# VHH binders against q9sj74r43to173: the designs that were tried, part 15

Target 1, 131 residues: q9sj74r43to173
Amino acid sequence: QQASIAWTYHPHNATLDLCFFGTFISPSGWVGWGINPDSPAQMTGSRVLIAFPDPNSGQLILLPYVLDSSVKLQKGPLLSRPLDLVRLSSSSASLYGGKMATIRNGASVQIYASVKLSSNNTKIHHVWNRG
Key: E = the ipSAE of ESMFold2; O = the ipSAE of OpenDDE; V2 = 0.75 times the mean of E and O plus 0.25 times the DockQ between their complexes.

## First folded at step 10 (VHH; framework vhh_7mjh_2)

Design v6 (at its last look DockQ between E and O 0.02; V2 from the best seeds 0.00; counts 0 for: pae E 17.2 > 2, placed apart)
Fold by ESMFold2, look of step 10:
Structure v6 (fold): chain B 131 residues (1-131), chain A 124 residues (1-124)
Amino acid sequence: as target 1 above (131 residues)
Amino acid sequence: EVQLVESGGGLVQPGGSLRLSCAASGFTFSSYAMSWVRQAPGKGLEWIGRIYTSGSTSYNPSLKSLVTISRDNSKNTLYLQMNSLRAEDTATYYCAREDSSGSVSTIDLPFDYWGQGTTVTVSS
């Protein structure tokens, strides 16, 4: 296991707070975490948060995506609606090591998210990957 | 075109009963698990329960004593029987088709089609 997750579920408002822990494998790489409300067993169609470096500044960027087979890193917000299994209310990412940390092979990243879940989903598959 | 049409909502007194119906068309109804979901005014979605292709049911534990889900495959109709209604049961009630064409799964799947809903109001 080269990744881990910690979470707390709040049943009164159906909210899941989580922190995903992962590592980069290159200075130009990425780390992603998300769930797939349509097909939980695969990445395609997933609602994901992807952390990666700004090419100009090297600053950590966290952006939401809906993955498809033609484009792995496509800019665009996750759409939310009342019937969506995932409603993202907040998110952030940070590197372990504070302001001196840089993205490189082995650099640790934490992706924080707060998501509102439908009560029709009592079990959630999550997915993650890196490149 | 897949269609799900709920009916049977309306005004009811506290302690009363209602049966909601969901008429299904445009797909092989008997091959899909079906769910009921509700949304009270100003609240999020709340899953009520599901009925599998076998006729077996699974319910939200907080609602289990109040509801019964059934289906009639010869009429392509899903039913929700509600008893001992309270003001907190005021909501729009939706039927939903599970994203499974008759496959059994150990993991809950997302819904792919929803009805437009029927409104139930419980008040004096």
Scores: ipSAE 0.000, ipTM 0.091, lowest interface PAE 17.2, mean pLDDT 69
Fold by OpenDDE, look of step 10:
Structure v6 (fold): chain B 131 residues (1-131), chain A 124 residues (1-124)
Amino acid sequence: as target 1 above (131 residues)
Amino acid sequence: EVQLVESGGGLVQPGGSLRLSCAASGFTFSSYAMSWVRQAPGKGLEWIGRIYTSGSTSYNPSLKSLVTISRDNSKNTLYLQMNSLRAEDTATYYCAREDSSGSVSTIDLPFDYWGQGTTVTVSS
């Protein structure tokens, strides 16, 4: 199943508004979207937002991560590492179906983000993965 | 050389329909996902939708007008059918080539290859 990204880019202020559409593959899984400034084909090295269930409540959590190029994402709890908040102006996540929806295999998730891009660098690499 | 050429734009009344085409050449069309993007006057660049190599589609949920993206690989052509057009659909429409692969999907912005665009004006 393919993921999708809806976006609007505003050239006047170099702002990118986007909504990433992904799907969980398990109740304890994760879905991530991010930008990799160096390698378009790699999740590692990216600044990412990862959606996953709270292990205690099962509620959807969205946290930012800076992924070291040597780190491989695996299923399970992750430790959040701060993103540069200058670039990421806002973010949120929601399950399709609203707050009553539960994370399960096939559950759809939307990750919203607003990112400020450099005025002189218009090319960005969107990456996503899930587990 | 990769070429994308949009056509089918023009003036249409509100409530009308329009079918845009994108002729692709210089690459194996069937091997790539394709997108439509538009830019309204004074507005940002907006993603409309995508069609994958499988033929499955995804659309921007913010769209108010009914749109359908299709492709004919035998003709190397991408289509955008728009119905119930509104003034807000006035824009230049572009087709673009995308890459997607495996467990990690990548979408580059701006697109490396897109056409010159075709202009759609919705007005009474």
Scores: ipSAE 0.308, ipTM 0.669, lowest interface PAE 1.1, mean pLDDT 85
ESMFold2 (binder alone), look of step 10: mean pLDDT 79; pTM 0.781

## First folded at step 11 (VHH)

Design w2 (framework vhh_7mjh_2; at its last look DockQ between E and O 0.72; V2 from the best seeds 0.00; counts 0 for: pae E 5.5 > 2, framework grips)
Fold by OpenDDE, look of step 11:
Structure w2 (fold): chain B 131 residues (1-131), chain A 124 residues (1-124)
Amino acid sequence: as target 1 above (131 residues)
Amino acid sequence: EVQLVESGGGLVQPGGSLRLSCAASGFTFSSYAMSWVRQAPGKGLEWIGRIYTSGSTSYNPSLKSLVTISRDNSKNTLYLQMNSLRAEDTATYYCARWDSSGSTEVIELPFDYWGQGTTVTVSS
């Protein structure tokens, strides 16, 4: 509901630029976006980018994860294993308001990703969640 | 045969407004979500927004111009109202049928079901 995604596709190199707009619900929360190749409608099992505050500095960090199917939803970041997302060429995250912004309830986060698609790929099934 | 025909493009001054139309045929229009996309010269295909079967809408937050997507199912027509147009809004605008599956959200690139486009030129 409080999330949206924008995209630009570049036919010349089959690159899809994505910007996921999410919102934190707590200072220690997380926002995730990704793709689940096995179960497109579920966050669990997805290959995702998770944005969350660094536990030491409080600064926004973004890390890629494969969410193990056994992992249950929780308030903190969903822990599984870091990975390189297939065809992910770049990724980043930023808070609305710039570097001076702080993660809090209602804080907006943008997750950027560039994905290289196959020439015949016209669909991307994506998932998102937060906690 | 699925057909989408865009119209309403033209030359408009900065700050002006324009309403594009998309006439759909060959499918049950009311059963599908619809999207607008655009492609500026030498740029990529940019998603503008979507209107669901319910009539609810979603827009690209990066758009600086004011856009409103609406639909008239009785006319099988999709609309794109654009206000406060800028030079960077110059592009060919396309309507595309959106195919959703289940509860998953899908990014569908308009490769299969989109129109010929209508060109909008914003210039003083």
Scores: ipSAE 0.325, ipTM 0.697, lowest interface PAE 1.0, mean pLDDT 85
Fold by ESMFold2, look of step 11:
Formats: structure tokens, C-alpha cells, sequence
Structure w2 (fold): chain B 131 residues (1-131), chain A 124 residues (1-124)
């Protein structure tokens, strides 16, 4: 599962704009991307954005989470605590093919995030997964 | 002393091609993953892609069809081949050194490990 990511860094306000490129593996699946400021390369403690279909409408939804061993990712009403990254200033997700695209096996998704960095953040550990 | 020196920039017509070079010295080039970034006037630093010590590559998906990164470890040189250039590709292009072998789990900003840049202008 190699990561595919694009980024643009704005030095004047220390903002990193990110776009994660992923694919769904089922019409009821999810795609998640995030960072772990405390424990590089580990999922526990990661701050993630998860894209999935709204269980009522089927439309793409993006929600923030902090993962730990007590949190289970589910498609429907997700049980998690809110993403508490002070640095996340905006986020969104889109499917390739625009608003009329549907979530299905092989559907491409782009997860966008803007993250405010401290002046000394030159390395950002990130994680991703799908189901 | 670690040095990275970009070259090969200049004026090119739309639809043209350029190959940029990055000459590396002061470190064991073959032991480091390398990357290209660019900055258009008045814009942020946009990541183009990286090449691992194995020779495999990873690209900004928005640029993947336009660029190819390669390396020649015998010459301590990193290359960026650009084709079908457009006015929006006008920028200063920088090479950057990454930690050994690189990692897909780390986004490394090139503040401490980059050259002076070479300028590409795409204009008729």
C-alpha cells in the first residue's frame, strides 16, 4: 500500500497543504490518512481524516478522528473522539469524477488538508489505511 | 561540506522539454533518497517527486505525466526531465537531500538540505 501524496508548503505562514491520493476497495469501504505527532509510524495516537459513504445518502463524508485501541472504525455512526490537532485549519475530500462519482471498488479519492506547522517542523510522520 | 547545485534551467517555449541536473558533493550520494521541489514566483514550495536509493520513484500525482526523476550514482547527479512544458511550469527548481533510503511515512520539508535552485521560464 504505497502512499501517494502531494504537498505545497507556504513558508510565510508556515502552512502545509496536503493532498492524499487513495482508492476505495468496496462500495461500503473507507480510506483514511493522518499524522501521528507522538509516535511515528504507529496507528495508535494517530490523527486521521477518514473518507467514507454517508450511510443514508451514499455521499462522500470526511470526518476527523484520534485513533487508539478503544476506538473502532465503522462506516455508519463512527465512534471516536474528535480530531484535536490545533494545527488543522481546513480539510475536504473529493472523488475523481466530481460530485456524481460513486464510492465503489477502485474509486479514487483525494483527501485535502491544510496544517499549520511550527517553524521547526521539517518532518511530518503520516499514516494511511483503507478497508 | 554538503553541496547541491542545480543547473539546466533557462528560457523554453511552451511544449518544449528541459532536463535539469543536480550535482551533489560532500556526502555519499548513493546512500540518500533525493527529491525535486519547485517554487513559482509568489507561490509556495510544491513537491514534485522523489527517487529512492533503489532507483524507484514516487511523484506528485498532478505532475506525474510531465516529469521523470532519475539518478546517476557514478556521477553523483540527480536529474529532472520535464516535457510538454507550459507557462505554469515557470518556477525555480530545487533538489533536496532526504534521510537515508527515504520513507513514505515522513514528509520532509527541504529547508536544511537543498540547493540554490535553477530557474525555468516557459514563454513564447
Amino acid sequence: as target 1 above (131 residues)
Amino acid sequence: EVQLVESGGGLVQPGGSLRLSCAASGFTFSSYAMSWVRQAPGKGLEWIGRIYTSGSTSYNPSLKSLVTISRDNSKNTLYLQMNSLRAEDTATYYCARWDSSGSTEVIELPFDYWGQGTTVTVSS
Scores: ipSAE 0.146, ipTM 0.619, lowest interface PAE 5.5, mean pLDDT 74
ESMFold2 (binder alone), look of step 11: mean pLDDT 78; pTM 0.772

Design w5 (framework vhh_7mjh_2; at its last look DockQ between E and O 0.19; V2 from the best seeds 0.00; counts 0 for: pae E 10.0 > 2, framework grips, placed apart)
Fold by OpenDDE, look of step 11:
Structure w5 (fold): chain B 131 residues (1-131), chain A 124 residues (1-124)
Amino acid sequence: as target 1 above (131 residues)
Amino acid sequence: EVQLVESGGGLVQPGGSLRLSCAASGFTFSSYAMSWVRQAPGKGLEWIGYIYTSGSTSYNPSLKSLVTISRDNSKNTLYLQMNSLRAEDTATYYCAREDSSGSTEVIELPFDYWGQGTTVTVSS
């Protein structure tokens, strides 16, 4: 169950539609995907979308974060900072299996994002992780 | 001069299979990962998959058709085997050279080098 990503690029408006396919490793786990503007393969510094169970309902939620060295992704409450994700036009997450699906080890999650690229942007450094 | 030339496109019935080829020249083919992408009429450029220099592959999980990407470095040729084709697979298919070091964390858009494309039409 390796992570993968699908994308569709729309040249007419420079929009990149992304779908990240990940897998939870525990009911209290998290799956994250994002873009690191500074380096290709590091979560720290990235602008990420984190999927995790709502602590109250257990349902899947997706929130944006700017990860730095002080941020440890754990089940504890994460401080969500308003992200000026200028490029992110939309995002969502869903579990494979629909609304009745539950977050558990092996549960598949899809993270969707639509990113507006600059006209001269030819590279995106994306990152992912889970815990 | 880097050149990529796709071939093998044509008309195929739903459920059929098709094998596309991409002839590469002007660079050390074996040193580069290669991708297949497609563009349906009026749609965006959709990533199909890539094959790394090692031969490892990655595919778009959203694809409904079965696809297999392979390469023959001795022939400087990239292949795309498509099975169980559907009408939705109608598109112009392009091979593209990946300039990344093989990292899955890099998406290059648009590709620096890709071919003229070969058109696949799936119709009954």
Scores: ipSAE 0.548, ipTM 0.816, lowest interface PAE 0.6, mean pLDDT 87
Fold by ESMFold2, look of step 11:
Structure w5 (fold): chain B 131 residues (1-131), chain A 124 residues (1-124)
Amino acid sequence: as target 1 above (131 residues)
Amino acid sequence: EVQLVESGGGLVQPGGSLRLSCAASGFTFSSYAMSWVRQAPGKGLEWIGYIYTSGSTSYNPSLKSLVTISRDNSKNTLYLQMNSLRAEDTATYYCAREDSSGSTEVIELPFDYWGQGTTVTVSS
């Protein structure tokens, strides 16, 4: 249930480097983490990174989304086309367990992101969920 | 203000051992789970493991045979013992506070959550 995050902020270029730690709860599940730079911490309006298995290869995929109230999250891969996020500089995800690692209940995932923030932001809400 | 300061890095030969320390201040250390994370040159961050307030640990399965995490709450210090080191273990090692609150959290800026790190180089 619990998750953790580590971060470093670079004020010179307003860049936030993050590492989010989470776990999957099923072999066909997903783990999502994101920030809401415009509002209090909520999934709606959040810029999220969602990790899930590629249905064809089983490899870990990480894709960005901007969520709104009309989008329902459910267990299973998210196959919608994401909108580009202007603030995301780079991202990656990995499973622990080497190249043989598989997504399953309890599998650990790390989501790394580098995000550009507004130079005036002093508080950033972040959110996470899984399914 | 939360501070985490890693130390104990350096040059070590393959097969060697090294113990890293993380001095914590600015918060009630005994009330937080803690973790170790590393970043090899040109690679992304890799979670090593974490330790609960109880002293129980959970490790990255690929690293479990190499590492032991411990804590001394009386000294506000987190430790990473590494054994049988290999060249691929060359990295900057960071300690981090497990500052989670479930599905949401507020990140207050400016801050550094896992500090500047300590560099370990494994070379013959």
Scores: ipSAE 0.005, ipTM 0.252, lowest interface PAE 10.0, mean pLDDT 68
ESMFold2 (binder alone), look of step 11: mean pLDDT 78; pTM 0.769

Design w6 (framework vhh_7z1x_3; at its last look DockQ between E and O 0.18; V2 from the best seeds 0.00; counts 0 for: pae E 9.0 > 2, placed apart)
Fold by ESMFold2, look of step 11:
Structure w6 (fold): chain B 131 residues (1-131), chain A 125 residues (1-125)
Amino acid sequence: as target 1 above (131 residues)
Amino acid sequence: QVQLVETGGGLVQPGGSLRLSCTASGFTFSSYAMNWVRQAPGKGLEWLSGISGSGGSTSYADSVKGRFTISRDNAKNTLYLQMNSLQPDDTAVYFCARYDSSGSTEVIELPFDYWGQGTQVTVSS
């Protein structure tokens, strides 16, 4: 799987600006990226952004989630309760190809986020998946 | 120690071209996806382009598609950005950035050396 991430960290105000690049694997699929800012290498408590098509319009939607302790990222739809990402100051997503872009197998997506971290850590665990 | 060093910036007239280089050391270059990002004066980061470790897959932001071309030479540990049809709005500091290609769970390392020091591109008549 090919994924790219670029970031800059602003230690003065503990803000991480980032862009995650991923690809969809189906027209009804999803691409998710997130971090666990409080714990290393754990799925529990991860704050994720999930990009997927609006079922009616096909428009790209980006929504924040906090994964419950019993949920695992795996092939298939993510199952978690929706929740605003409490440390997220901004986010957006876009498809390669501008206004003509559609979600399909191989479609490229960029997920942008600005996240306020609780401490001046230089190591942030992140997770990503798609289905 | 991971090092990324950008070169090739400078002053260019509108419509002109520049080729940026990023020389990598301290890691196995061909194992990592690489990216170009920029920061215009007083603005946030803008992702521009990415390329897989092998060079077989590329992607571009809409703002630069058709004008910029990312490439890499793994034998020389060097990432390139060919920039054509430059406009004043392309004025920025340009950075190359490494991505860890092993990622179902990963640690983002936030030392500033995941980014080069940057190279200034100024487009002005």
Scores: ipSAE 0.012, ipTM 0.275, lowest interface PAE 9.0, mean pLDDT 71
Fold by OpenDDE, look of step 11:
Structure w6 (fold): chain B 131 residues (1-131), chain A 125 residues (1-125)
Amino acid sequence: as target 1 above (131 residues)
Amino acid sequence: QVQLVETGGGLVQPGGSLRLSCTASGFTFSSYAMNWVRQAPGKGLEWLSGISGSGGSTSYADSVKGRFTISRDNAKNTLYLQMNSLQPDDTAVYFCARYDSSGSTEVIELPFDYWGQGTQVTVSS
């Protein structure tokens, strides 16, 4: 699985701007990025942004989720609850190729997020996955 | 291999001044933004100041603004931190740290990828 992340940290306000680069593996798949405060290496329990196609239009959707044991990483609707991320100030997603791009195997997706870090936080354990 | 070596630390009285230096090697110094950070006893890492690769832009933490000045000499591969009006709570190990804004690892740290060994600064009467 190929993924990367770019970021800019703004020390003056402790804000982390990031762009996560991932790829879909199917037209009905999903790509997720987030932070797991409890288990840094696992999606379960993470506060995540998940990109997936709108079931009606096929357009790219990005929604925040708290993934727990009740969430099955499978095709179909994802269960979510209010996201208590570190401090997500903004987020968006885009497909490489612009508005005319379609979600398919190999389609590149960029997930943008701006996160307010705690004043003394020097590390973030981020997680990502796809399906 | 990338190396950063901090020097200039020492013991000073409150109100005193120190000038720290950081000598860089193993990379194109002018291509990287550089930073000063510190770690006080029992505390986490604190960012203090940053300077762009060219030296054209600088930034400071509120805790040191007006007292500390960051600069660089790219011809000498050296980063500087002029510290004036030092206070006891400035006591810490001071590090120069290279900025890196990209990665693919599980952990995002403050976006610095290399540090020196640090230099001890102690402010005490």
Scores: ipSAE 0.039, ipTM 0.308, lowest interface PAE 2.8, mean pLDDT 83
ESMFold2 (binder alone), look of step 11: mean pLDDT 81; pTM 0.810

Design w7 (framework vhh_7mjh_2; at its last look DockQ between E and O 0.18; V2 from the best seeds 0.00; counts 0 for: pae E 9.3 > 2, placed apart)
Fold by ESMFold2, look of step 11:
Structure w7 (fold): chain B 131 residues (1-131), chain A 124 residues (1-124)
Amino acid sequence: as target 1 above (131 residues)
Amino acid sequence: EVQLVESGGGLVQPGGSLRLSCAASGFTFSSYAMSWVRQAPGKGLEWIGRIYTSGSTSYNPSLKSLVTISRDNSKNTLYLQMNSLRAEDTATYYCARLDSSGSTEVIELPFDYWGQGTTVTVSS
């Protein structure tokens, strides 16, 4: 399965603009991308954006989460504070296929994010997954 | 040192055409999929399309009739041909190198993976 990312960093306002490209594996599935400012490769503590079908409308939605140690998804804000490396300024998601596209096995999704970083960090650990 | 430099933007009248270029350096261009993205004034980013190392392309369906992405690996250059331009196509256009990602990856700053953009203004 293909996953790709592209980004640009704007030093004057410490903003990272990015586009993550992923694929669904199920009509009721999800695709997530996020960062863990505390350590690499750990899902616990990651701030993620998860794309999935809205239970009410069936349309693609994108919501922010902070993953906890229970392996269950918990919704949480991305916070900007002196110890955080990340502030979400904007986000959106779209399916390949435009407004008529449906979530299905193999459907491509793009997650756009603009993230304000709170320090002069030169490395950002990111993660992605799907289900 | 990865560099992506977009060019070819400018003022055009409605119905006109432009070809944007993205000059790539500092990496093996032929080994990477590439993408175009745009941002209209006051709006979010909009994906235009991508081109794989094979030369195969995939487009945003809302733009597919207006755009063609191509690459010339001998010149390390990515192209975006735009036709029948309308006022809503006014935007800054960026090229991007697509890197594969696993379960975790490190994003290394500064901004070597996404160009500075070239501005297209469609107005009479």
Scores: ipSAE 0.006, ipTM 0.271, lowest interface PAE 9.3, mean pLDDT 71
Fold by OpenDDE, look of step 11:
Structure w7 (fold): chain B 131 residues (1-131), chain A 124 residues (1-124)
Amino acid sequence: as target 1 above (131 residues)
Amino acid sequence: EVQLVESGGGLVQPGGSLRLSCAASGFTFSSYAMSWVRQAPGKGLEWIGRIYTSGSTSYNPSLKSLVTISRDNSKNTLYLQMNSLRAEDTATYYCARLDSSGSTEVIELPFDYWGQGTTVTVSS
């Protein structure tokens, strides 16, 4: 399935609510969404939210990462440095099907993010990937 | 001068259909991706979808109503077909010109070029 995104912008407080729709390709896979201020077309270097299963419980986890240029995307979650996402006010992730849903090939994941934009910011380059 | 003029709004019953139009002028319409957005009373500006210069489309997957965006470059007109309308589809609908061609994933907020909007009211 192809990834997609929805957004709602609130002019009164310059807040952009985002919902990224992706799909896992394996039970141990990951789905990432984020913003790359340096190279909008690449995950490497991006500030991303990555959804993946907890290795102990299998439950969906969402963590922020700064993907250094030296980090190559691979199957499974990437470890990098903590992310100071551009004015990220909130984030969460959920599987389609609710709490009983399991991560598997074809499992749909929604990544939610709320970002406060500058008053004159009218464009956001976002990136996504999965593994 | 870039101009976008939306039309086709009005009162429609739940379950009904409506086709909105956006007349573009002042620029080479065929060279730009176009978008539809809407704003319900007291709500934020919600992205509906986009049509690229190629004619390919992308839609807000959160929409529960069926929407189809199309364009007629010979008429410099953008269309939004809405079916199975619900009360929550009540909003002012705007068309916006986008700079992105679709080569990268870009969220563009319609700050620069959009119309005055056309109001759709879905009510029994």
Scores: ipSAE 0.584, ipTM 0.829, lowest interface PAE 0.6, mean pLDDT 87
ESMFold2 (binder alone), look of step 11: mean pLDDT 80; pTM 0.791

## First folded at step 13 (VHH; framework vhh_7mjh_2)

Design x1 (at its last look DockQ between E and O 0.22; V2 from the best seeds 0.00; counts 0 for: pae E 6.8 > 2, placed apart)
Fold by ESMFold2, look of step 13:
Structure x1 (fold): chain B 131 residues (1-131), chain A 124 residues (1-124)
Amino acid sequence: as target 1 above (131 residues)
Amino acid sequence: EVQLVESGGGLVQPGGSLRLSCAASGFTFSSYAMSWVRQAPGKGLEWIGRISTSGSTSYNPSLKSLVTISRDNSKNTLYLQMNSLRAEDTATYYCARLVSLGSTEVIELPFDYWGQGTTVTVSS
């Protein structure tokens, strides 16, 4: 399978803790995971974390976005400025392969996040994609 | 119904070892890949590694020299062996059942669960 996730939800403080596992399909690609906590699961309006290489250093970068019609997820680096993700308490990303790991076709990435949701609903709609 | 219960945490001296256990119940343990993650106080979650249903492992490279994951399907138990512990390994350690995502971009996930965690404190 292409991706997997482990998560838990804490109703008393409306917090979702998660670990998402995915793979890159190119050395200039990206891997993203997110949720739409305010509406049915869809790309527009989703709050996403996107892992991609720094164009200058190749270092793994993880940035939050709120997707709208002006943000295009395509091959290559993202050209839009990330929006402040007020619900994100913590996040990080790691590549399999240690300090020598590089982003390439088949490279594994792990995205960790703690996200505060606006309600304690136990049904969480999420999206993921890569390019 | 699904329950994951971590145990084996506690206070250890630097350089010491611990073996953490995760007792699973309420599901067919042998049918699920499993994972360990940790969270240091005031820090984000850090993935430690995963183990497949057949016992194949994959680790966070920054931790690979410190940890070994194993499972005993006859006891419904996941293990984390940690060696040469350092103060930076102080954290709450969680086991988690992995839920495979389908090929669609949008799914409703069933509620799934990390355990309550077991705390490891490394200090003199």
Scores: ipSAE 0.020, ipTM 0.417, lowest interface PAE 6.8, mean pLDDT 71
Fold by OpenDDE, look of step 13:
Structure x1 (fold): chain B 131 residues (1-131), chain A 124 residues (1-124)
Amino acid sequence: as target 1 above (131 residues)
Amino acid sequence: EVQLVESGGGLVQPGGSLRLSCAASGFTFSSYAMSWVRQAPGKGLEWIGRISTSGSTSYNPSLKSLVTISRDNSKNTLYLQMNSLRAEDTATYYCARLVSLGSTEVIELPFDYWGQGTTVTVSS
């Protein structure tokens, strides 16, 4: 399945509630979505939420990162910087099928987020990737 | 040209139900995930739910009403069922084609393609 996104924009407070829909390609993989607030849609500079399995429990984890030139996205351990949480009010992730679902190739993941946008901003510089 | 046409709106009594349809044309309907959204008077757009190309659904957890979204790809039609309606469910309801996302993309708010909407008024 292809990645997609649904959202609700609240103009009164410039808040974007969104749900990103992606799929894993392996049991040890990752799926990430984010926004680049500084430039047109590019990976570098993006504030991203990355979903991946907990190395200890195998349960789905979602963590925020800032992608910069020092960050390398690989199949192995992901090295990143913590996201500035000023713009991110909330986030969560779930697998289709609930908590009993397991991460596997083709497993569907939903990433939820509430992001405060700049006032009068009508464009989202969105990025996503998986590995 | 991509077209989405909602229908089925009208006046509904509190406790009643709505069943809306969205007729899609101008694109391969079965290849796109679809969404329902609504806008109440004086309020912003509210996401109701999504249905994937495979038929899997996801709903806005903040909704109080029972929601069912379905699709018939043979008819290029999207459906929305909501039961036990309240006055707060009064809104214009829109269907929207969800964006198929590339690795990098600029998304224009609120949606790239949606219909003209159909109005549902819940009132005694």
Scores: ipSAE 0.168, ipTM 0.579, lowest interface PAE 1.2, mean pLDDT 85
ESMFold2 (binder alone), look of step 13: mean pLDDT 79; pTM 0.784

